# Designs tried in a protein design chat: VHH binders against EKC/KEOPS complex subunit cgi121 (cgi121). Part 48

Target 1, 174 residues: EKC/KEOPS complex subunit cgi121 (cgi121), of Schizosaccharomyces pombe (q9p7j3)
Amino acid sequence: MILPLFPETQVHVFVYENVSNCAAIHEQLISQNPIYDYAFLDAATILYKKQVYSAIIRALEDRRDEQMKTKTIHSEVILSLSPKTEISSAFRQFSMTKKSKNIVVVKIDSKLTEEEEFERLDKLVEGNRVEFSDEELQKLIDFKVLKKNYKLDPSTLENPLASILSSIALRGYS
Short names: E, the ipSAE of ESMFold2; O, the ipSAE of OpenDDE; V2, 0.75 times the mean of E and O plus 0.25 times the DockQ between their complexes.

## First folded at step 7 (VHH)

Design jd1 (from jc51 with S32K Y108W; framework vhh_5j56_2; at its last look DockQ between E and O 0.25; V2 from the best seeds 0.00; counts 0 for: pae E 13.9 > 2, unsure alone 63.1 < 65)
Fold by ESMFold2, look of step 7:
Structure jd1 (fold): chain B 174 residues (1-174), chain A 128 residues (1-128)
Amino acid sequence: as target 1 above (174 residues)
Amino acid sequence: QVQLVESGGGLVQPGGSLRLSCVASGFTFSGKDYYAIGWFRQAPGKEREGLSSISSSGYGSTSYSDSVKGRFTISRDNAKNTVYLQMNSLKPEDTAVYYCAAGYRDSWFTSPGQYDYWGQGTQVTVSS
């Protein structure tokens, strides 16, 4: 997919459920193995497609404006999901861990079709790919984690999307 | 829980060498938490400057600012939970308080705001 503001940038997003090898993937990410150059998110923290796309847009805007805080665009996506500016907090809250069961995987700057990128990713992830849709994400979310990560209260739970998107767009001092 | 303690600062002659140590507690470099360790310095009246970083990963990736590349070497000893900064060919402009800092994976060594944990600093003075 090509975002209108970033016509040179191809983006793919994949969702996997029942992933059996998150611990192995995590070790490869810690080891900075370049084959694993994706953003691996814990699906328990992702409720909406727009949540992911808003973080991608924020990361791309920061790259364009030379204001990235992390070394890679994929790690910048993970940071961009957070309402806070602390990198380590964002990774603890949103990144896939050894104990994750379901994941969302983002590839930015892809030179491949979605099908071709999937073929590569499927060799790395031992799980079942599902559609990247709000319907599937809602099955995988942990609402306790979502509330904690975005400090949602009863009034924001009525329309959590707007609160979450505002946090991503306005990340910083609040 | 995460604590960083610098040591090894002092007075050295121009052209001399010094090795700084940063002992970490509250995590291990091979533990479940992933960190990058960076060295920074701050001279009087100047902003804190990023010098070098090393990841806690098995790759042990290192990076250096242009101002210190070729003169400074970052390394780690996982058994002692310690990161070192070997400083060679020291110049008077290297005089500063040196800090180590820890940030979660992919912390940018040139931006101190990206590091969550900081040591108290150790003074390095390069003077004849």
Scores: ipSAE 0.000, ipTM 0.224, lowest interface PAE 13.9, mean pLDDT 83
Fold by OpenDDE, look of step 7:
Structure jd1 (fold): chain B 174 residues (1-174), chain A 128 residues (1-128)
Amino acid sequence: as target 1 above (174 residues)
Amino acid sequence: QVQLVESGGGLVQPGGSLRLSCVASGFTFSGKDYYAIGWFRQAPGKEREGLSSISSSGYGSTSYSDSVKGRFTISRDNAKNTVYLQMNSLKPEDTAVYYCAAGYRDSWFTSPGQYDYWGQGTQVTVSS
């Protein structure tokens, strides 16, 4: 997938449900295994495709402007999901944990086709791939977590997209 | 009980280098919880200031204050439950007691109050 604003950057997003080895993946990430060079998100925190895309775009913009706050583009994606500026908070809020069941995996600067990337990633993730769509994401979301992460109230929880996107876009400006 | 122990401090000439170590006990670096480990320093008569931090994230996110950026490098060894601060191009202004801190809260190196555990500190003196 190519983003219009970043035509030179290929991006792939995958969704997995019923992942049995999140703990193992987490350990590999901690050890900074280079073959795990992805952004691993807890699907319980993701409601919209646009939420993910917005975070990706924010991260890419930060990189373009040499304003990244984190070490890698993938960590920057995780940070970009958060309305908070604290990196640790962002990761606690959005990153896959050892107890995660469903995950969203983002690859930036991929040199492979989507199918090739999937084949590679599928060796790392023990779960079932589902479509990256709002329909599938809404089945995996934890609204308690969503509400907490973006400080949604009952009125905004009815249609939280605008609030989420605003939080992502305006992080560090409020 | 969580305990942080700093080491590696000492006397060094301007332009010299030191590597500080922070060993954590009662704290598992490979745990499931996210945390941050930071280095702070306090010079006599000055407030404690944040220098650098590293997250427990698998991405190895690090941060540096402007005062040490380009000169100091933070790293970790999970197997040893140790965080390091490599300090290069040291200046007399770097003279201070250096502290290691760890926390689970929404924090980075800028706010000491956001960290839960602190070491005893190690003296670094940069002098001709």
Scores: ipSAE 0.006, ipTM 0.234, lowest interface PAE 11.2, mean pLDDT 89
ESMFold2 (binder alone), look of step 7: mean pLDDT 78; pTM 0.814

Design jd2 (from jc51 with S32I D106M; framework vhh_5j56_2; at its last look DockQ between E and O 0.01; V2 from the best seeds 0.00; counts 0 for: pae E 8.1 > 2, placed apart)
Fold by OpenDDE, look of step 7:
Formats: C-alpha cells, structure tokens, sequence
Structure jd2 (fold): chain B 174 residues (1-174), chain A 128 residues (1-128)
C-alpha cells in the first residue's frame, strides 16, 4: 500500500488473531532481532484502520521532519498511537505484550508486495490472519483499554474516532 | 532468551549499605526505548513489593516507592548492561529477597504483574 502523502514509502498492515507465540515474538523484539523489523501492536488497543494509518502518517511526518523521538520508524508508529509523549507509556499502551492474543503488524518501507510480505511475516507469527478492516478490529478491541488509552468519556464513546485521531495528531501540543 | 541475574546481596548491620546488581542478557537496557528495569523485594510472609524502576530510554527516568525514597538509588551502566540498586541506611525491615525485573514502563510500577521477566533474587539480611 502506498500512502498519498508518502508515495515513496510502501506500507503494509496485517492483523492476526489467536496468536500463540506472542511471548516468543516479544523476546525477539527486545533482543532487537532485525528479522522482526515491524511494529507489533496489541489488537486490543486498535479500533479503526484510520487509527493505524494516522499513527503511520504521524510517524512518517516525524521522520520527514527529522523529529522522531524513537529509534526506528516502527517504534515511532507505536509512539504515534498514543496521546502521551512518553515513549514507554506509549509502548505500554499499544505495543504487543507477551500476553497478547491478537495483534496488528505494521511494516514501513517494505520492498515486497503485500503478499510477499505476508509470506515472510507468516513465518514469524503463529496465528490466523484476518482482514485489516474496522469490522475485524471491532471484534478484537478491548474497550476498557481503549477508554483508558485515549481517556474517552460518555460524550466521546459514541464516536471515538475523532477523539482518537485528535489525540494522535495533537500529541505533544496539549 | 531473556535472563536477569541479581547479585550483591548479603548480611549487613543496621545503618549499613549494599549495592545490588542486575545483569541482563537477551536484551539491552540501553537499546530499547520502552522498557523499564525494576527492583522488587519479598519478605517472608509478605507480598512482593516494588521499590524502584529505571527506564531504558535515553532519559533514564527513575521512580521510587515511599518506603525506600531517600535511601535507595537506582542507576544503570549501559556498557555493562547492568542496573544497580544502591541501598543506604538499611533497616531490619529491609530484610528480604530482592528481585530485578524487566517490563514495559508506564509511570512507576508497584505491581509485579506489570513486569515480564524476573531474576532469581538475592537475599538481603539486615541484622545486628
């Protein structure tokens, strides 16, 4: 997938449910295994496709403007999901954990087609791929976590997308 | 495989000092933006309690429980991939097995469930 604002950057997003090896993946990530050069998100924290894309765009903008706060573009995506500026908080809020069951995986700067990237990633993730759609994400979301992460209240819960996107876009400005 | 190994425990008199070390393998303290290393302790018959944590980020944010604030200091050596807990003005009530743990950091952790990896622990005994 090519984002209109970043035509030179190919992005792929995958969703997995019932992942059995999140703990193993997590160990590889903290060991900085380059084969695991993705952003691994806990699907329990993701409600919308636009939420993910907004974070990706924010990360890419940060990179473009040489304002990245994290070490990698993928970690910047994770940070960009959070309304908080602290990196560790963002990761705690949105990153895959050892206990995660469902995950969203983001690849930035892919040199492969979506299918090729999937084949590569599928060797790393032991789970079932599902469609990257709002419908599928809604099945995986933990609304308690979502409410906590974005401080949603009854007035914003009916349509939380605007609040989420605003939080992402305005991170560091509030 | 991630492994944490504590050392530096022992017997000390009240008012004495000890420095505990936590050496990590399988990941680097300085290479990850989002992890924290924390120190916990567990006395006989008591629950494990959080004492201090330090972020793996470049900022190295630290936190302390009220029980140890002003007496204990957490620090890290990136080159040695080691986190230290300097314990001063030790009291008999500080007697416990001390554990280091690694996990995501939100603010400061008091709940063991927030940490993903644990060491085997080192015994600290404060007695006359």
Amino acid sequence: as target 1 above (174 residues)
Amino acid sequence: QVQLVESGGGLVQPGGSLRLSCVASGFTFSGIDYYAIGWFRQAPGKEREGLSSISSSGYGSTSYSDSVKGRFTISRDNAKNTVYLQMNSLKPEDTAVYYCAAGYRMSYFTSPGQYDYWGQGTQVTVSS
Scores: ipSAE 0.033, ipTM 0.420, lowest interface PAE 4.5, mean pLDDT 89
Fold by ESMFold2, look of step 7:
Structure jd2 (fold): chain B 174 residues (1-174), chain A 128 residues (1-128)
Amino acid sequence: as target 1 above (174 residues)
Amino acid sequence: QVQLVESGGGLVQPGGSLRLSCVASGFTFSGIDYYAIGWFRQAPGKEREGLSSISSSGYGSTSYSDSVKGRFTISRDNAKNTVYLQMNSLKPEDTAVYYCAAGYRMSYFTSPGQYDYWGQGTQVTVSS
């Protein structure tokens, strides 16, 4: 996929359900294995495609403006999902953990087609690929986690998407 | 202010039927994404039991606990901002206070902690 503001940057997003090897993937991420150079997100924290795209755009804007706070663009995506500026908190809240069951995987700066990237990723992830869509994401979300991560206010019954996107866009101003 | 108001409870003989209503005010159920209204019941001295839920989406996805599946039917009328529970083949063990609740839809619709708003309840008594 090519974002209009970043025409030379190819991005792919994949969703896996029922992943059996998150602990193994997590160990590879800790060891900084370059084969695992993706953003691995816990799907329990992701409700909308636009949530992921907004984080990607924010990370790419920060890279363009030389304002990245983390070492890689993929770690910057994880930070960019957070309404707060603290890196460790963002990883704790949004990153795949050893206990995750479903994941969203982001590849930025891909030189491969979506299906070629999928073929590589599918060798790493033991799970079932599902469509990256709001329909599939809503089956995997944990609303308790989402409400906590974005401090959604149930008493106002606001549109969750607008509140989440505002939190991503306004990080650093609150 | 957000309110849920149950009605339609009462006394009924075993094998009989009742239709409960849950009228929502302070919000439009069909207008809030990923929301749900569920029915719960609580008999004296027992924990609150989740029975059924209906989502705010399109045609309203429904779920039922095994204890009521086949006997109870949840439905909604978006024009009236109301959710119904049709209860058929009622048994003495269905005697309880019945509550409706609203919150974001979750995989475990029977978990009371996932619902943010609760009605006051309506008594259903199944007795000869």
Scores: ipSAE 0.012, ipTM 0.409, lowest interface PAE 8.1, mean pLDDT 87
ESMFold2 (binder alone), look of step 7: mean pLDDT 80; pTM 0.831

Design pc10 (from pb28 with A59I T105E; framework vhh_7n9e_1; at its last look DockQ between E and O 0.83; V2 from the best seeds 0.00; counts 0 for: pae E 2.6 > 2)
Fold by OpenDDE, look of step 7:
Structure pc10 (fold): chain B 174 residues (1-174), chain A 123 residues (1-123)
Amino acid sequence: as target 1 above (174 residues)
Amino acid sequence: DVQLVESGGGLVQAGGSLRLSCAASGFTFSSYAMYWGRQAPGKGREWVSGITWRGGSTIYASSVKGRFTISRDNAKNTLYLQMNNLKPEDTALYYCAAGLFPYSEDEADYDYWGQGTQVTVSS
């Protein structure tokens, strides 16, 4: 897809459930295998499409403004999900781990169609692709993790979207 | 209480300019993307322009692109719309809106709206 704010940048987002090879993927990421040039997120930490897109937009803005804190646009997406400025914290909070079962995969600057990108990614991920929707994300979320990551309280838990988006927006600027 | 108060509207001749302001209060301004919309007589609401949280990214409807400029001053909690080369078809009630999502042309994603300021462009 094309974001209206960044018409020259194509973005794809995929969701996989019941992934059996997260540990293997994680090893490839550690070794910085260029074939795995994606942002791999733990789906347990993602509740809304708008959460992901907000992080993407912030990362793209930071790149445009030469203000990225990380080395890659995909790592910047991960950082952008976090209310914290620490890169290590952001990765612990939102990045796929060896123990992850469900993941959200983000591709920035894709030169491929969504279908073509899916075909490439499907060779890397051993799991079931599901729709990138709030409905499907809601099935995969761990609310305990969500509450921790965004410091949600009972007053915000009923509708956490506002708190999540505010946290993303204010990171490093509050 | 949340408030968005527009100002700067008025009567102007075609080809003229106006600068609208939207003063925000009651919420964390810098957390919100801001938008301008308008409603012409007998027509529905129309999205005009949007600007992201820190003002780094802007977008415009095709009908106003190149003529209008959206900006914001987060220190002043104020949104602006510089309107140049105004046309009679720009006549409308202009309102500002706020939403947490960095960009949306769908008002369903907006959280707050102003009451609007009238802009009338004469031939």
Scores: ipSAE 0.878, ipTM 0.928, lowest interface PAE 0.5, mean pLDDT 95
Fold by ESMFold2, look of step 7:
Structure pc10 (fold): chain B 174 residues (1-174), chain A 123 residues (1-123)
Amino acid sequence: as target 1 above (174 residues)
Amino acid sequence: DVQLVESGGGLVQAGGSLRLSCAASGFTFSSYAMYWGRQAPGKGREWVSGITWRGGSTIYASSVKGRFTISRDNAKNTLYLQMNNLKPEDTALYYCAAGLFPYSEDEADYDYWGQGTQVTVSS
C-alpha cells in the first residue's frame, strides 16, 4: 500500500492469529536482528484499521519533520499509537510481548509487493494470517486493554474510534 | 453542533485572485484533516485540495496545483484556500470538509461538510 501523503513509501500491514512463537520473535527484536525489522504490535490493543494507519502516518510525518523520538520508524509507529509521550509506556502498552497470542505487523519502506513481503514474514511468524480488516481486528481486541490504554469510559466505549484517533492526533500538542 | 462556514467567495475576473476561509466550530479542529472541494454548475463534486491534521502536508488536484494554496491556522480553527490566476473553469461552489483521520482522498472518510461559498470567474 502506498499512502497518498507519502507516495515514495510502501507500507504493508499483516495480522496473525494464534501465534505460537512470540517469545522467539521478541528475543530477535531485543537482539535487533535486521530480518525482524517490523513493528510487532499486540492485536489485543488494535481495534481499527484507521487506528494503525493513523499511527503510521503520524510516525511518517514525524520522520519527515525530523521529530522522531525513537530510533527506528517501526518503533516510532509503536510510540505513535499512544496517547502519552512516555516512550516506555507506549511500548509496554502496544508492543507484542512474549505472552501475546495475536499480532499486527507493520512494514514501512518495503521494496516488495504485499505478497512478497508476506512470504518473508511468514517464515518468521508461526501463526495464521488473517485479513487486515476491522472485522478480523474486532475478533482479536481485548476491550479491557483498549479501555486502559486510551482511558475510555462508558460514554466513549460504544464508539471509541473518535477518542482513539484524537488521542493519536493530539499526543504532545495539548 | 459541528459547523463549517465558508466565506470569501465572489465575482472576479480571469487572472485574478480570491482567498477563501472556512471557520470551524464544535469539534477539535487540530485532530482533523481538512479539505476543499467544488461543484461547478451541472457537474458532480470535484476534490480540490487537502491538508493534514497538523498542517505538515498539502495536496492538490492537478487542475489547481501551482495556482491554489491550502493552509490552516489551528489556533483560530480556520482553513484557507488562496486561489491565484483564476480561470473561468474555476467557477464553482467551493466547500470545505473535515475528516477525523490524518489524510484521505476517499470522501467516505469525511465526517463534516460546509454549505459552500460561490466563486464566479468572468472572462
Scores: ipSAE 0.431, ipTM 0.723, lowest interface PAE 2.6, mean pLDDT 90
ESMFold2 (binder alone), look of step 7: mean pLDDT 83; pTM 0.837

Design pc4 (from pb28 with S30L; framework vhh_7n9e_1; at its last look DockQ between E and O 0.93; V2 from the best seeds 0.00; counts 0 for: pae E 2.9 > 2)
Fold by OpenDDE, look of step 7:
Structure pc4 (fold): chain B 174 residues (1-174), chain A 123 residues (1-123)
Amino acid sequence: as target 1 above (174 residues)
Amino acid sequence: DVQLVESGGGLVQAGGSLRLSCAASGFTFLSYAMYWGRQAPGKGREWVSGITWRGGSTAYASSVKGRFTISRDNAKNTLYLQMNNLKPEDTALYYCAAGLFPYSTDEADYDYWGQGTQVTVSS
């Protein structure tokens, strides 16, 4: 997929459920294995496609403007999901853990088609791919975690998207 | 209360220039991507331009690219549209809109709209 604002950057997003090897993937990420050059997100923290795309756009803008706070574009995506400026906090909030079961995987600067990228990623992830859609994401979300991450209250729970997108936008500016 | 108030429209000759402003209030301006749209007589609403929250990224409809420039002043809660080399086909009611998603040409993603300012370009 090509984002109109960044025509030179190809982005792919995949969703996996019932992943059995998150612990193994996590170890590879810790060791900074270049084969695992993706943003691995815990699906329990993601409710909307627009949430993911907003973070991607934020990260890409920061990279363009040489304002990234992290070392890689994928880590910047993870940071960009968070309303907090602390990198460690963002990773604790949104990154895949060893205990994760469902994940959202983001690839930035892909040189491959979506199908080719999927085939590559499918060798790394042992789980079932599902559609990247709000419908599928809402089946995987942990609302308790979501509420905590974005400090949602009863008045904002009716429209969590607005609060989420606002939080992403205001990170570092409030 | 949320308000978007456009200004700067008027009558101008072909080849002329106008600068539109959109004053926003009642919401956190910085959280929103801002957009310009227009509606010509007898035509539907048309997306013209968009700018992300921080103002670093801009987009334009092919019909206005190279002639129009969108910008924003977040300190003033104001959106601008510099329109140069205006053409009769640019005649329309120009309105600003706000949306939380950083970029969309689909008005379904917009949350607030202004009432618009009339731009008329004579041949």
Scores: ipSAE 0.868, ipTM 0.922, lowest interface PAE 0.5, mean pLDDT 95
Fold by ESMFold2, look of step 7:
Structure pc4 (fold): chain B 174 residues (1-174), chain A 123 residues (1-123)
Amino acid sequence: as target 1 above (174 residues)
Amino acid sequence: DVQLVESGGGLVQAGGSLRLSCAASGFTFLSYAMYWGRQAPGKGREWVSGITWRGGSTAYASSVKGRFTISRDNAKNTLYLQMNNLKPEDTALYYCAAGLFPYSTDEADYDYWGQGTQVTVSS
């Protein structure tokens, strides 16, 4: 996928359910293995495609403007999901952990087609790929976690999209 | 009440310039990506330009690229469109819109629209 605002940048997003090797992936991320250069998100924190794309767009905008707060574009996506400015909080809240069961995986600056990137990623992730869609994400979300991460009140829980997107937009500016 | 109010339209000669403004009220301006669209007489709506929340990223329809410049002043809750080297085919009702999704050419992603300001370019 090529975003209109960033025509030189190809992005891919994948969703896996029933992942059995999150602990192994986590160890590779800690060791900074370049083969694992993706953003690995806990799917329990992701409800909408627009949530992920908004974080990607914000991360790319911050990179272009030399306003990134983290070392890589993929870690910047993780930060960009957060309503708060604290980097460690964002990773704790949204990043895949050793205990995660379902994940969303983002690749930015891909030089590969979606199928080629999938072939690489499928060798790393032991789980079942599902469609990146609001329907599939709704099956994997933990609404208790979502409510906590975005401080949603009862009035917004029925349709939280606007609150989530506003939180991503306003981080650091309100 | 949410309002988007366009101004700055009028009659100009081909080759001239106009600056459109869109004053926003009743919502958190900084949370929204902003857009300009236009509708020529007897034609469908056309997306013209978009700008992200803080003004960091902009995009333009090919028909206006290099001639039009979108900008926003978040302190004044105002969106702008600087229109240079105007052509008769730029004649249209110009309207602004706002959407929470940070950039889209799909009107289904927009939440608020203005009424529009007329721009007429004479030969």
Scores: ipSAE 0.381, ipTM 0.690, lowest interface PAE 2.9, mean pLDDT 89
ESMFold2 (binder alone), look of step 7: mean pLDDT 84; pTM 0.841

Design pc7 (from pb28 with A33G; framework vhh_7n9e_1; at its last look DockQ between E and O 0.90; V2 from the best seeds 0.00; counts 0 for: pae E 3.5 > 2)
Fold by ESMFold2, look of step 7:
Formats: sequence, C-alpha cells, structure tokens
Structure pc7 (fold): chain B 174 residues (1-174), chain A 123 residues (1-123)
Amino acid sequence: as target 1 above (174 residues)
Amino acid sequence: DVQLVESGGGLVQAGGSLRLSCAASGFTFSSYGMYWGRQAPGKGREWVSGITWRGGSTAYASSVKGRFTISRDNAKNTLYLQMNNLKPEDTALYYCAAGLFPYSTDEADYDYWGQGTQVTVSS
C-alpha cells in the first residue's frame, strides 16, 4: 500500500497467528540477517490498524526530518509505538520475542507487490496469515500488556484508541 | 470544552489571496492531525488539505495544490490555510477539523469540527 503522505514509499503489513518458529526468527534478527529486514512485532501489543499506521507515519516523518534514533526504519517503527523515548524498553515491550505466538510484520520501502512480499515472508514465518484488520487484531491482543505499555486507567480501557494514538504522537514532546 | 473557530474569510476578487485561521482550544493540539475542508454552494463536502500533528507532512487536493499552503503553530494552537491565486470555484464555506489519526481524507477519522468561515471569490 502507499500512504498518501509518503507517495514514493510502499509499505506492507502482515499478521500471522500460531507462529511456531519465533525463536528461529529471533535468532536471525539478532544475527542481522538482511533477509529478515522487517519489523517483527508481538501481536499481543497491537489492538488497532491505526496504532500500526500511526507508528509507521511517525517513523517515516522522523526519517524525513533526520530525527531517527535507531539504525533502520523498521527498528524506528518499533520505537515509534512506544510512549517513551528509551529504545531498549520499546523493543522489550513491542518486538516479537522467542515466546511470541502471534506477530505483526511490517515492511517499509518495499519494491515488491503485496503478494510478492508475502511470498518472501511466508518462506520465513511458520504460521497462519490472517487479515490485517481490527477484528483479527482484537483476537490476538493481550489487554494486560496493552494497559501496561500505555499506562491505561480503567476509565480509558473502554476506548483506549485515543490514549494510544496520543502516546505515539507525543513521544519526545511531553 | 473543545472548540475550533475559523476566521479570515471574506470577499475577494479572482487572483487574490486570503489567509484562514483555525483557533483550537480544549484539547492537546499537538497530538492531533488537522484538516481543512470546504463546501461550495449546492455541493457536497470536499477535502482540501491535511497536516500531521507536528506539521512535518502536508497533503493537498489536486484542485488546490500549488496555490494553497497549510501550516500550523502548535505553540499558539492555531491551524492556517494560505490561499493564493483564488478562483471563483474556490467559493465555499471553509472548515477545519482535528483527529488523533495523524492524517486522513476520510471525514470519519476526525473527532472535532469547526463551524466554518465563508470565502467568496468574485470574477
């Protein structure tokens, strides 16, 4: 897909459930294998499509404005999900781990169609692709994790979207 | 209470310029993407321009690109639309909106709406 604000940048987002090889993927990420150049997120931390797109938009703006804090655009997406500026805590909170079961995978600057990118990714991930939709994401979320990551009160848990999106927007400005 | 109040409209001859303002209060302005829309007499609503929460990214409808400039001043909680080389077809009620999603052309993504300011461009 092409975001209207970044017309020369193609992005793809995939969701996998019941992933059996997160430990293997994690080892490849630690080894900096360029075949694995994606943002691998733990789906337990993602409730909304807008959450992911807001983080992508923020990462792309920070890249354009020369304000990135991490080495790659994909690591910048992971940081951009966080309400805090500390890089290591953002990765601990939002990145796929060896224990993850469901993941959201983001590719930025793709030169491939969605189907072509999926063909590459599907060779790397042993799991079932599901639609990137709020309906599927709500099946995979862990609300305890969401509450902790965004410091949600009981009053905001009824409609956490506003709190989440404002946290992404305000990181580094509050 | 949340308020968005537009100002700066009026009557102007074709080829002229106007600058619209949208003063915001009652919410954290810098966490919102902002939108200018317009509604011409007898027509539906039309997206004109959008700007992300810190002003880093802007976008324009093809009908106004190159003539209109959106900007914001987060210290003053104010959104602007500089309109140059105005045409009679730019005649419309211009309104601003604010949404937590950083950018959209879809009106459903905007939480707060102003009442609008009339711009009339005479031939």
Scores: ipSAE 0.354, ipTM 0.712, lowest interface PAE 3.5, mean pLDDT 90
Fold by OpenDDE, look of step 7:
Structure pc7 (fold): chain B 174 residues (1-174), chain A 123 residues (1-123)
Amino acid sequence: as target 1 above (174 residues)
Amino acid sequence: DVQLVESGGGLVQAGGSLRLSCAASGFTFSSYGMYWGRQAPGKGREWVSGITWRGGSTAYASSVKGRFTISRDNAKNTLYLQMNNLKPEDTALYYCAAGLFPYSTDEADYDYWGQGTQVTVSS
């Protein structure tokens, strides 16, 4: 997929459910294995496609403006999901853990088609790919985690999109 | 109450310039992507330009690219559209819109709309 704002940057997003090897993937990420050059997100923390894309756009803008706070564009995506400026907090909030079962995987600067990228990623992830859609994300979300991550209250829980996107937009600017 | 109020429209000769403003109130302006659209007589709504919340990324319809410039002042809660080298085919009601998503050409993603300001370009 090409984002109109960044025509030279190809982005792919994949969703996996019932992933059995998150612990193994996590170890590879810790060791900074270049084969795992993706943003691995816990699907329990993602409710909307727009949430993911907003974070991607934020990260890409930060990179363009040479204002990234993290070392890689993928880590910046993870940071961009968070209302907090602390990198460690963002990763604790949104990054895949060893205990994760469902994940959202983001690839930035892909040189491959979506299908080719999927084939590559499918060798790394042992799970079932599902559609990247609000409908599928809604099945995987943990609302307790979501509420905590974005400090949602009863008044915003009915439609948390506004709070989520605002948090992403205003991080570090308030 | 949320308000988007456009201004700056009017009658101008072909080749002339106009600067439109959109004053926003009632919502956190800096957290919204902002957009300009237009509707010509007898035609549907057309997306013209968009600008992201804070990063200042901009996009334009092919029909106005190189002639129009979108900008925003978050301190003033105001969106602008500088229109240069105007053409008769630019004649339309110009409206601003706001959406929480940082950028979209899909009007379904817009949350708030202005009433519009009329721009008329004579040949």
Scores: ipSAE 0.858, ipTM 0.919, lowest interface PAE 0.6, mean pLDDT 95
ESMFold2 (binder alone), look of step 7: mean pLDDT 84; pTM 0.837

